# VH-VL binders against Epoxyqueuosine reductase QueH (queH): the designs that were tried, part 2

Target 1, 182 residues: Epoxyqueuosine reductase QueH (queH), of Dehalococcoides mccartyi (q3z8v0)
Amino acid sequence: MAPKLLLHGCCAHCTAYSFKYWQEQGFAVSVYWYNPNIHPFMEHQSRLEAMRKLSAEMGFELITEPSYHMAEYFKNVSANVDGRCRICFDMRLGQTAAYAAGHGYEYFSSSLFISPHQKHQDAVCSAEALAKETGVRFAYADLRKRYSDSRHITKPLDLYRQQYCGCVYSEYERFGKPNSPA

## First folded at step 14 (VH-VL)

Design q5
Fold by ESMFold2, fold request of step 18:
Structure q5 (fold): chain C 182 residues (1-182), chain A 121 residues (1-121), chain B 115 residues (1-115)
Amino acid sequence: as target 1 above (182 residues)
Amino acid sequence: EVQLLESGGGLVQPGGSLRLSCAASGFIFSAYEMSWVRQAPGKGLEWVSSISSSGYTIYYADSVKGRFTISRDNSKNTLYLQMNSLRAEDTAVYYCARDRGFWSGYDFDYWGQGTTVTVSS
Amino acid sequence: QAVLTQPASLSASPGASASLTCTLRSGINVGTYRIYWYQQKPGSPPQYLLRYKSDSDKQQGSGVPSRFSGSKDASANAGILLISGLQSEDEADYYCMIWYSDAYVFGGGTKLTVL
């Protein structure tokens, strides 16, 4: 039987091709939703709804963490907002690796590695350290050049489209400054 | 068949430098983390350094931090250890060891035959 | 205080069993760690034997006989390597290892003598 891989899904638009890629590599892939970095809660729910629609369309198992952990996110990042991305990766990938270890997944990865807008090296370092800690294998591929393929899959589905990376800090950075990109 | 072949050992004065190499074959080198482990004469095993398959994550034992540099060239299937400011305490057999990979492998599941470094005045 | 402690030596008769212990420092719970075991014969590099975290999270090295097995003694805070049906070629040094505090840490090793 195919080895089991738990794929952290950061959003539907990053997950579509990432899921397809790992399935084509011979894994039995389940997608894991845990994103305490998405605010406000209704934005989190809109992105989760898009992921549920993608799951139905592509036929993958979607596992949702019932605990949102918004308060823990802010406790962890408030002392170092400028360095928050590594903390955010540690939280999301850490939960994913822990779930994989406890539920018989030999491998984990993330749709973060398709995004051209993420701190790629920090995410890789986080996942590599977590693989050592948990004993679950980190399956890595740099898919940033395939982001358009993922959008090609999701565009016909009319999914909710996020307007900022996820957290209220990124929302302010995008919309609250005179020179911020629209 | 997994093969690891260390080279570059020898006799060196305290304060000197030496560069070790480990040629790997029989597996997809770029898919595996790699490590150096050493053993002083008549003593036990001591981990020295590890480098992830991507090269982004590197760990060192406290005893070698600031003096040793681990690196890898995935295009040449080769692991390196640059050793500077060598001390008598660095005298040991240095083993190249394969660590975990993307698809298979377990921590230090294959070892080379080792290369001997002797630091003496 | 050492992170991993192993007895320096152990002897046992051919055909008997040997139980090699790897005790973790107080404050480090053996239950959360994957324990790796290695065998080293004189003049040779170490060889991987097995790893053990629990009965559902363990792995035997390639070509390692089933008479080698791993376990844990939670009350002693120790990993255990059991060698049953001892043979003369089992005479070797045995090391345990864990990943702890961003480092691989080996125990001091146990010299097993088969008399």
Scores: ipSAE 0.032, ipTM 0.685, lowest interface PAE 7.6, mean pLDDT 90
Fold by ESMFold2, fold request of step 18:
Structure q5 (fold): chain C 182 residues (1-182), chain A 121 residues (1-121), chain B 115 residues (1-115)
Amino acid sequence: as target 1 above (182 residues)
Amino acid sequence: EVQLLESGGGLVQPGGSLRLSCAASGFIFSAYEMSWVRQAPGKGLEWVSSISSSGYTIYYADSVKGRFTISRDNSKNTLYLQMNSLRAEDTAVYYCARDRGFWSGYDFDYWGQGTTVTVSS
Amino acid sequence: QAVLTQPASLSASPGASASLTCTLRSGINVGTYRIYWYQQKPGSPPQYLLRYKSDSDKQQGSGVPSRFSGSKDASANAGILLISGLQSEDEADYYCMIWYSDAYVFGGGTKLTVL
């Protein structure tokens, strides 16, 4: 049987090619949704619905955590908003690695590693530390040069398009400054 | 065939410095975490330091923190240990060890033959 | 209060079995840790034998005979390396190891004598 890989899905648009890539590498891939960083709740639901549509179209297993954990996100980041992205990755990838350890996945990864808009090195550092702690292998590939391939998969599906990374801090950084749109 | 070849050991005075190298072959070096483990004469094994495959995550034993620096050059398939402020207690055989990897491998599943460091005045 | 404690020596007869114990410090539960085992013969580097966390999370090193196996004794808070059918070539030092508190920690080692 193919080795099992749990792929954290940060959004549908990053997940499409990331899933295809790991499947092509010979893994049995399941996608894991845990994104307490996406605010407000209705934005989280819009992105989750896009992921559900992608799951139906591509035929991959989608595993969702039943709880949103927004309060825990803010508890963890509020004391260090400037350094929040590492904490954010620790939460999302930590939950993914823990689920993998408890459910027979030898490997984990994330669709974060295809995004040109994420703090790539911080996410890699987070995943490497979590692999050591949990004993689950971190499957790493730098897929940033393949981001357009993911968009080619998702464009015909007319999925919800996110307008900021996910958190209210990133929304404000993009739209709330004096020289920003709206 | 996995091969690890340490070099750079020798005799050094207390307070001196030494740089160890480990040349790796027979596996995709950039896919594996690497470690240094030492063994004082007649004593047991003591872990020294580990570095992740990407080089972003580094761990040190408390006994060497601030004095030793682990590094790697994935383009040269080489692991390094820079040892500064050496003490008599650092006298040991230093082993290069392969750690877990992306495809396979387990913690310290391959070891080099070791290089001897002697700290004596 | 060492993190891992191994007896300094153990003797057993050829053909018998030896149980090598790796006891974790009070307050550290053996059930949650992967325990790695290494064999070292005089003048040689250590060799990886196996790892054990549970029957569903274990691995035998390449070329390591099945007469080497891992287990745990929860009442003693210990990992166990069992060597059955002892042979003279099994005479060596044996080390256990875990990842604990951001560090690899080795036990002090057990010298196994086959006589």
Scores: ipSAE 0.013, ipTM 0.659, lowest interface PAE 8.2, mean pLDDT 91
Fold by OpenDDE, look of step 14:
Structure q5 (fold): chain C 182 residues (1-182), chain A 121 residues (1-121), chain B 115 residues (1-115)
Amino acid sequence: as target 1 above (182 residues)
Amino acid sequence: EVQLLESGGGLVQPGGSLRLSCAASGFIFSAYEMSWVRQAPGKGLEWVSSISSSGYTIYYADSVKGRFTISRDNSKNTLYLQMNSLRAEDTAVYYCARDRGFWSGYDFDYWGQGTTVTVSS
Amino acid sequence: QAVLTQPASLSASPGASASLTCTLRSGINVGTYRIYWYQQKPGSPPQYLLRYKSDSDKQQGSGVPSRFSGSKDASANAGILLISGLQSEDEADYYCMIWYSDAYVFGGGTKLTVL
């Protein structure tokens, strides 16, 4: 039997190739949606809908965390806005690893590792720490060079495309006044 | 079945360089930390280096720090050890070992057969 | 002083029990560390035997006979590998190991001779 891997999905466009990759590596892959960082809520829902469409198209199991955890996210991030990305990774990957541990997944990973827009090393460090904490093995692949391939997969599907990382701080950074602090 | 196969050993002069490889199979290589352990002739085991599954976390023994470089290619299921500025005391059988997690201080549950490195003038 | 110290050799008769010690350097509390044990026979790579931190935190290697067990002697600040019912095939070198200060540290090894 193929080993079970829980793949955290940050968005459909990152998840497509990530899923394919781990599936091709011989894993039984399920995708886990937990992104408390994505704001506002309607943005979160738009991206989730895109993920659902991708799930239907690619035929992977999509598991959604029922809780949005908005309050918890801001509680954690507000204490250290400059370090918000690591906090974000810890929350998202932490929940993923915890879910994995509780539901018979031996491995976990994330589509975050395909995005060239993410703090890659920080995410890896987070995942490694969480692997240690939960006992679930962290499966790693640097898929940044395959980001375009993931986009090629999703392009025909006409899925919602995010314009920022997801957090309101990144939104402000993109659409707000340049070089202005949040 | 977990298999680790070392290669690249040989005879080299002091100051020379050598690159060891360890081909892994039978497990998800990219999900395991890996280590090198060496054993000088007639001597005990000495840890050399360890690398996380991602390659972002690396540890070296003081005896090889600055001279050896551990790396991995998960796409090839291969662990590497680049050895530079080799010394006579580096003469040993070098074992590749699967590490169940140096983050938590875990162990080497599988070992290769080893590859022999001889540093001599 | 070495972090881990093992006696160079130990001899015991078939059927008897052998206790192999792994003494931690003063200042390093044995109770804090998992001690890993390896067996190595001539011409072969080491084989993982077991790890022991406490009775609630121990693990036996796959295929390792139950006659191999780990324990600690707090008074001696040492890890103990106990081999009961010694067999001729148990003749080997035995190494203890810990993770200490961001490094794996091996003991010097004990050569066990089964007389």
Scores: ipSAE 0.548, ipTM 0.867, lowest interface PAE 0.9, mean pLDDT 94
Fold by ESMFold2, fold request of step 18:
Structure q5 (fold): chain C 182 residues (1-182), chain A 121 residues (1-121), chain B 115 residues (1-115)
Amino acid sequence: as target 1 above (182 residues)
Amino acid sequence: EVQLLESGGGLVQPGGSLRLSCAASGFIFSAYEMSWVRQAPGKGLEWVSSISSSGYTIYYADSVKGRFTISRDNSKNTLYLQMNSLRAEDTAVYYCARDRGFWSGYDFDYWGQGTTVTVSS
Amino acid sequence: QAVLTQPASLSASPGASASLTCTLRSGINVGTYRIYWYQQKPGSPPQYLLRYKSDSDKQQGSGVPSRFSGSKDASANAGILLISGLQSEDEADYYCMIWYSDAYVFGGGTKLTVL
C-alpha cells in the first residue's frame, strides 16, 4: 500500500513538478490548498483557479481549506512584519501538518521547497518543528534546481501567473518603493 | 547494518574544551535527525542536543545552552559536539543516537557504544 | 515537579508480569504523547524497545520480543511498559521518554530485578 503524502500547494507553478516528484517516489499524493497569505481576495481566487485548472489537467486530488483566515494572518504577522515569512510558513505548513495528522496521512511536504525565491531554510525549519510536534513525517527534497521543469509543465496550460509572493507586504516591496519599475 | 561510532572523549580540566565525533554508516545519514544523549556515572539518561537532517533546526538542553554546539557534515556522514567551558557535572558517557528520519526511523532507535568524558582537575 | 516520574525499582518473579509506569506531570495529558521505552543493561548502551501512543499508533523495535508491550492508564496519567513471561535476561534499567516543550525528556529510570 502506497504511503499517503499531503502536499501543501503554494501555487500551481510550484506544485506541478513537486507533485510529479513525490508521485515518482512512490507516494499517494493529495494537494492541499491553504494560503491565507495571498491578498487581496481576488488575487487569492486567481491563484486558486490556476491550481484547480492544474488539478484537472494533472488528475491530482485537490483539497481546499474552507476558510480563508486572512484576519488571523494579519493578527499573527503584525508584531513582526520584517520576520513575517517564518510566521507565514508556520501558519500554512502548520495547517497542512494538522490536516495530515487528522486524516491518515503519514507524510506531509510543500511545493515551497521548489521555489528559488522563498526563504528555504526558514520553511524547512518550520516543517521540521511541525513534524516533531504532530508526529507526521516531513518529506523533504530540495527541488530548487527543478523549478524550470515545473514551469515547462505549466506554461502550455496558460495559467494565471502571480507577480509577487502573495502578501500585501511583498506586493509593496516589489512595486511600491520609490523608483520601482512600473 | 546501522553503526554509530563515537570518538573524542577523554580527561579534561574544568573550563576546557573537547570535540566529540560520531561516524555513521549503514543508513542514509542525511535523511535522519541526530542526537547526543549523556549518562553521568551511576545516573540516568539525559538528552543533550539534537540537530535536524538538514542542520537548520537545532535544540539544546538548558544545561548546555551557550557552551555546547552540535553540528553535522552530511558529506562525511559525521555528527559533532563541540563542548566548551566544561564543568564537573558534564562528566558522563556521551552517546550518539539516531533520531527520526524523513522516510522512517523512530526517536533514538539506534545508539553508539558511547565515549567517556571526564572533567576534573 | 518532574515531567516524567518512574519508580526507582521494581521486583518480580520469573514467569510473572511486570508493569512499569511512567507518570506525566499534572497538566501534561498522556493521551497526546508518544511514549518511548528503552532498556539498558549494565555496561551497555540503551536499546530501543517500543513506542506507544494508542493501539492504532504503536511500534515494536526490531528484534524486541512480543512479550514486551506498551499501553497507557489515562486515569493515572501514565504510560505503561508491560513485560510478560519475565526472564532473567529482562533484569535491566528501563527508561521512558517523550518530546516535550522543544526537548527530549527521559524519566529517571526503573531498575527491574527478576528474582
Scores: ipSAE 0.116, ipTM 0.716, lowest interface PAE 6.3, mean pLDDT 91

Design q5
Fold by OpenDDE, fold request of step 18:
Structure q5 (fold): chain C 182 residues (1-182), chain A 121 residues (1-121), chain B 115 residues (1-115)
Amino acid sequence: as target 1 above (182 residues)
Amino acid sequence: EVQLLESGGGLVQPGGSLRLSCAASGFIFSAYEMSWVRQAPGKGLEWVSSISSSGYTIYYADSVKGRFTISRDNSKNTLYLQMNSLRAEDTAVYYCARDRGFWSGYDFDYWGQGTTVTVSS
Amino acid sequence: QAVLTQPASLSASPGASASLTCTLRSGINVGTYRIYWYQQKPGSPPQYLLRYKSDSDKQQGSGVPSRFSGSKDASANAGILLISGLQSEDEADYYCMIWYSDAYVFGGGTKLTVL
């Protein structure tokens, strides 16, 4: 029987190849959606819908956390906006690892590790710490070189494409005034 | 079945370099911390270095800091130990071991057969 | 003083019990640490035996006989490996280990002779 891996899905376009990769490594992969960092809510829903479409197309099980946890997110990041990304990773991967631990998954990972736009090392450090805390093994692969491949998989599906990382701070960084702090 | 196979040992002069490899099979290599432990002839066990599954967290024994480099290639299921500026006291059998989690203080549950490194003029 | 100290050698008769000690350096509380034990026979790599932090935090290695058990002596600030019903095949070197100050630290090892 194939070992079970819970793959945190940050977005459809990152998840596509990530899922394929871990599946090809011999895992029984389920994708877990928990992204309290994505704002506003309608953006969160648009990206989730894209994930659902991907799930249907690729045939993977998609597990969605019923709680959005928006208030908790802002509570955690409001006092440390500069450190928000690590907090974001801790929340997202923390919930993933916790869910994995409670539902018989021996391994967890994330599609975050395919994105060249993420603070890769911080995400890895977060995952390692959470593995220690939960006892679930962290399966790591640097898939940044396969980012384009993942997007090629999703291109024909005409899925919603995000224009910023997810949080309102990243949105401002993308579309806000230059040299004006958030 | 979990298997660890060390290679790369040999005779080298003081100041020389050697690169050890450990080929892993029978488990998901990229999900485990790995360690090197050495044993000088007729002596006890000495921890050398450990590396996290991702490779981003690394620890060294004081005796090898600045001279040895631990690394891994998860795509090849291989652990490495680059040894530079070798000294006579580095002479030992070098074991690779699977570490079930040094973050939480876990054990070396599987060991290779070891590869012998001899540093002598 | 070494972080972990083990007696160099110990002898016991078949069928008897052997207690191997792993004494932590003064200032290091044994109660705080998980102690790992390894067995090494001549010409072979070490093998994991068990780990012990407390009665609620202990683990036996796969295939390791139940006659091997771990404990602690707080008064001696030491970890204990107890081998009951000693058999000839138990003759080996035994090492204790802890994770201390961002390093794995081994004891000097105890050579157990079964007479």
Scores: ipSAE 0.566, ipTM 0.869, lowest interface PAE 0.9, mean pLDDT 94
Fold by OpenDDE, fold request of step 18:
Structure q5 (fold): chain C 182 residues (1-182), chain A 121 residues (1-121), chain B 115 residues (1-115)
Amino acid sequence: as target 1 above (182 residues)
Amino acid sequence: EVQLLESGGGLVQPGGSLRLSCAASGFIFSAYEMSWVRQAPGKGLEWVSSISSSGYTIYYADSVKGRFTISRDNSKNTLYLQMNSLRAEDTAVYYCARDRGFWSGYDFDYWGQGTTVTVSS
Amino acid sequence: QAVLTQPASLSASPGASASLTCTLRSGINVGTYRIYWYQQKPGSPPQYLLRYKSDSDKQQGSGVPSRFSGSKDASANAGILLISGLQSEDEADYYCMIWYSDAYVFGGGTKLTVL
């Protein structure tokens, strides 16, 4: 029987190839949705809908955390907005690893590791630390060179595409005044 | 079946360099920490270096810091050890070992057969 | 003083029990650490035997006979590898190991002779 891997899905466009990759590596892959960093709520829902469509198309199990945890996100980042990305990774990957541990998954990973727009090293450090804490193995692959392939998979599906990382701070960084503090 | 196969050992003069390789198979290489352990002739085991599954976390023994570099290529299921400025005391059988985590397990549950490095003038 | 100290050699008779000790340096509490044990026979690589932190935190290596067990002696600040029902094939070198100060540390090893 194939080992079980829980794949954190940050978005449909990153998850597509990530899922395919780990499946090809011999894992039984389920995708886990937990992204308290995506704001506002309607943006979160749009991206989740895209993930659901992808799930239906590619035939993977999608597990959604029922709690949004937006308040918790802001509670955690309020003291260190500049360091919010690491906190974000810790929350998202932490919940993933915890869920994995509680539901018989030996491995966990994330679609974050395909995105060229993410602080890759920080995300890896987060995942490693969480692996240590939970005892769930962290399966790592640098898939940044396959980012375009992932988008190619999703292109025919006409899925919602985000315009910023997810959090309101990233939205401001993307669309706001560059020299004005958030 | 888990297999680890070391290569790259040989005879080298003091101050020389060698690069060891460890080919892994039979498991998901990218999900495991890996380590090098060496054993001098007639002596005990000495840990050399460890590397996380991602390669971002690395540890070295004090005896090899600044001279040895551990690395991995997960796409090739291969672990490496670049050894520079070799000394006579580096003479040993070098084992590749699968590490089940310096976070949770910390054990070397599988070992290769080893590759011999001899540093001599 | 070495972090881990093992006696150089130990002898025991077939059928008897052998207790191999791994003494931690003073100031390092044995109760805090998982101790890992390895067996090495001549001409072969080491083989993982077991790990022991406590009775609730221990693991036996795959294929390792149940006659191998781990324990601790707090009074001696030592890890113990117990081999019951000693057999001739148990003749080997035994190494203990811990993760300490961001490093793996091995004991000097004990050569077990089965008389």
Scores: ipSAE 0.613, ipTM 0.883, lowest interface PAE 0.8, mean pLDDT 94

## First folded at step 23 (VH-VL; from y2 with heavy chain K31D, light chain T32K)

Design z6
Fold by ESMFold2, look of step 24:
Order: sequence, then structure tokens, then C-alpha cells
Structure z6 (fold): chain C 182 residues (1-182), chain A 121 residues (1-121), chain B 115 residues (1-115)
Amino acid sequence: as target 1 above (182 residues)
Amino acid sequence: EVQLLESGGGLVQPGGSLRLSCAASGFTFSDYEMSWVRQAPGKGLEWVSDISSSGWTIYYADSVKGRFTISRDNSKNTLYLQMNSLRAEDTAVYYCARDRGLWSGEDFDYWGQGTTVTVSS
Amino acid sequence: QAVLTQPASLSASPGASASLTCTLRSGINVGKYRIYWYQQKPGSPPQYLLRYKSDSNKQQGSGVPSRFSGSKDASANAGILLISGLQSEDEADYYCMIWYSKAYVFGGGTKLTVL
């Protein structure tokens, strides 16, 4: 049997090629949706719907965490907004690794590692620590050079396109600062 | 054949410094976490420090924090331990150990022969 | 209180079985942890024997005879290394180890004597 890999899906546009990559490496891949960092709720739902459409198109299993956990997100980041991205990675990847450990996945990874817009090293460090804590192996590949391949997969599907990383802090950083696009 | 060969041990005065090296062969070094583990004469095993395969995640035992620095050079298949402000209680055989890798392996599944560090007045 | 406690010594006869315990500190649940076991003979580095978390999550070290096996005793909050069919070359120091609180922690070791 193919080894099982649980792939955290940060968004459909990053997941498309990431899923294909790990499938091509010989893994039985399921995609895990847990993104308490996406606000407001309707933005979260729009991105989740895009992921559901991608799941139907590509035929992968999509596992969704039933709780949104926005209150827990804000509790964890409010004291250190400037350093929040590591906390955000710890929450999302931590839930993914825990699910993997409890459901027979030998490996976990994330679509975060294809994104040119993320703090790549911080996400790697988060996943490395979680692999050590849980015993689930962190399947790592630096896929940032393949981001355009993921966009080529998703462009024909006319999926909802996010306009900021996900959190209200990142929304403000993109649209609320002087010289930011309207 | 996995091999780990430590070097750089010796006699040093308290407050002095030493740099240990561990040459790795027989496996893809960059896929594996690496550790240093020490053993004082007649005593048990004590973990010292760990470094991830990327080199970005590092852990230290409380007894060595701020005095020891672990590093690795994946292009030379070499693990290092810079030991500063040495104390008598640092006297031990220092082992290089291979940790769990990205795709295979288990924590401390291969050990080197050790290199001896003696800290005395 | 030590994170891991092992008896200092244990004796057993050739051909018998030895059960080496590794007891976790009160408040640390043995069920949560992967327990690693190492053998060390005088003048030699330690050698990896096996890792045990559960019957479905365990690993035998390369070349380690099947007479070495791992288990847990939940009521004693302990990891167990079982050595059956004891041979004279099994006389060694045995260490358990876990990853706990961002550190690898070894037990104090058990000297197994085969006589």
C-alpha cells in the first residue's frame, strides 16, 4: 500500500500542484482543511468552497475541521501581532500533524511550501518541531519554483481568488497602509 | 555503511574552548537530524544538542545553553559542536548520533566512536 | 523527580528472560511517548535496539535479534524492554530515552548481568 500523507491545504491555488506533486511521489494523499487564520467568516467560506471545487475536479479526499476556531486564533496571536505568522503556522500545522498521528498518516506536509508569499523558513521550523513532537514525518519539498504550475491548474476552474493571506492583520497590511492598492 | 567519526577532543583548562567535528558517510547527510550526546566517566548518557536536517531548528540541553553552539555543513557532510566556557562537569566522551531523517531512520539509530574531552585545572 | 527512572541493576540466568523497566515521572503518561532503547557494552558506543509506542507503531533496529522486544505497562507507567533467551553477550548497560519538553531525556541505565 502507498504511504499515507496528510496535506494541509492553505488555499486551493497552492494546493493544486502540491497535491499533484506528492501524489506523483507515490503517496496516498488526503487534503486537510484547517485555517482559523482566515477572516472574516465569509472569506473563510469562499476559500473553503474553492477548495471543495478543486477536490471535486482533482478527485482528492478533502477532510475539513468542523470548527472555525477564530476565537482561539485571536487569543493566541493578540499579545504578539508582529510575530503572529509563526503562531499561525503552529496552529495550522499542529492540528494537521495531530490529525495525522491519530488517523494513521505516516507523513504530513502543507501547500504552504509552494507559496512565494509565506515566511518559508518559519513554516519549515514549525513543521520540523511538530514532526519531532508527534512522531509523524514532515514530508518536505521546496515547491516555490512551481507556483506558476499550480496557477495553470486552477485558472481554467474559475475558483474564488483570495486577495490577502487570510487574517485581518494581513488584509490591513495589503489594503490599509499608505500606498497600498485600493 | 553508515559511519560517524568524531574528532577535536582533548585536554583543556576550565574556561577554555574546543570545537568538535563529526564526519558523516554512507547516507544522505542532509536528510537527517543530528545530535551530540555525552557520557561522563562512569556515568550514564546525557543528550547535549540537536540540529534539524535544514539546520534551522536547534535544541540545547539546559546545562550547555549559551556556551555550546551546534552547526552543520551539509556540503561537507559534517556536524560541529563549538564548546566555549568549558567546565569540569563537561568532561566526557562526546558522541555524534544520527537522528530520525525525513524519510527513514529513528532517533540515535547510529552512533560514532566518540571523542574524549577532559576539562581540568 | 527524574523524568525516566531505571533500576540500577538486574541479574538473570542464561536462557531466561529479563524485563527491563523505564518508569516515567508521575504526571507524564507513558502512552503518549515513543520509548527508545539502547545497549552499551564497556568501551563501546551505545547501539540502537528498538523503539516502541504501541503494537502498531514500533520499530526494530537493523540486525537486532527478535528476542529483543518493546512494550509498555500502563499500570506502572513504564516502558518495558524484554530480552528473551538471554545470552552471555546480552550483559550490558541498557538505556531508555524519550523526547520530552524540547529535550532528549535518557534514563540512568540498567546494568544487566547474565550469570
Scores: ipSAE 0.655, ipTM 0.876, lowest interface PAE 2.0, mean pLDDT 93
Fold by OpenDDE, look of step 24:
Structure z6 (fold): chain C 182 residues (1-182), chain A 121 residues (1-121), chain B 115 residues (1-115)
Amino acid sequence: as target 1 above (182 residues)
Amino acid sequence: EVQLLESGGGLVQPGGSLRLSCAASGFTFSDYEMSWVRQAPGKGLEWVSDISSSGWTIYYADSVKGRFTISRDNSKNTLYLQMNSLRAEDTAVYYCARDRGLWSGEDFDYWGQGTTVTVSS
Amino acid sequence: QAVLTQPASLSASPGASASLTCTLRSGINVGKYRIYWYQQKPGSPPQYLLRYKSDSNKQQGSGVPSRFSGSKDASANAGILLISGLQSEDEADYYCMIWYSKAYVFGGGTKLTVL
């Protein structure tokens, strides 16, 4: 029996190749949606819809966390906006690892590790720490060189494409005054 | 066969420094977390430090935090422990232990024979 | 109070069973933690015995006899190492360990004497 891996999906465009990769590595992969960092709510829903479409197309199981946890996100990051990304990773990967531990998954990973736009090392550190805490093994692969491949998979699907990382701070950084602090 | 071989132990004065090494063989070193565990004469086991496979995640016991530095060179299959500001209470046999692997292995499933560190005036 | 507490010593006869306890400090739920057990004989490094979190989440060390088993006592908030059919070679120090609060924590160890 193939070992079970829970793959955190940050977005459809990152998840596509990530899923394929781990499946090809011999894992039974399910995708887990938990992204309290995506704001506003309608943006969160748009990206979730894209993930649902991808799930249907690629045939993977999509597990959606019922709770949005927006308030908790802001509670955690409001006092440390500059450190928000690590907090974000801890929340998202923490929930993923916890879910994995409680539902018989031996491994967890994330599509975050394919994105060239993410703080890669911070995300890995978060995952490594969470693996220690939960006992679930962290499946790591640096897939940043395959980012374009993931985009090619999703290109014909006409999925919603995000324009910023997800949080309102990243939105402001993307569309606000250049080099303005959040 | 998994092998861990510690070296670098010796006699030092309080306030001195030592650097321990652990040479690993018989497994894919880069796939495993590694730890140092010490045992004072006639006493129990005390965890010292842990380092992830990547070397990016590190933990220290409170008793050595700020004084000891764990590191690894995956290209050399070697684990290190830089010990500064040594104290008498740091006197112990220091064991290198293989920690959890990415794909297999359990916490401290293999141990070296240890290297002795003696801190005395 | 120590995170993990073990009796200093335990004695048992050959062929008997020995139960070694690893009691977690109040407020730390034993059910949440993987408990590791190690055997150490004089002049030797510790050896991994087994890991136990639950009946569905346990692992036995390579070469470790089946007479070594792990369990938990929720009422006592303790991990248990059971050694059945004690043999003279089982005389050793036994340590429990958990990962707690971003640190590995060992118990004080139990010296098992086989009389």
Scores: ipSAE 0.765, ipTM 0.897, lowest interface PAE 0.7, mean pLDDT 95

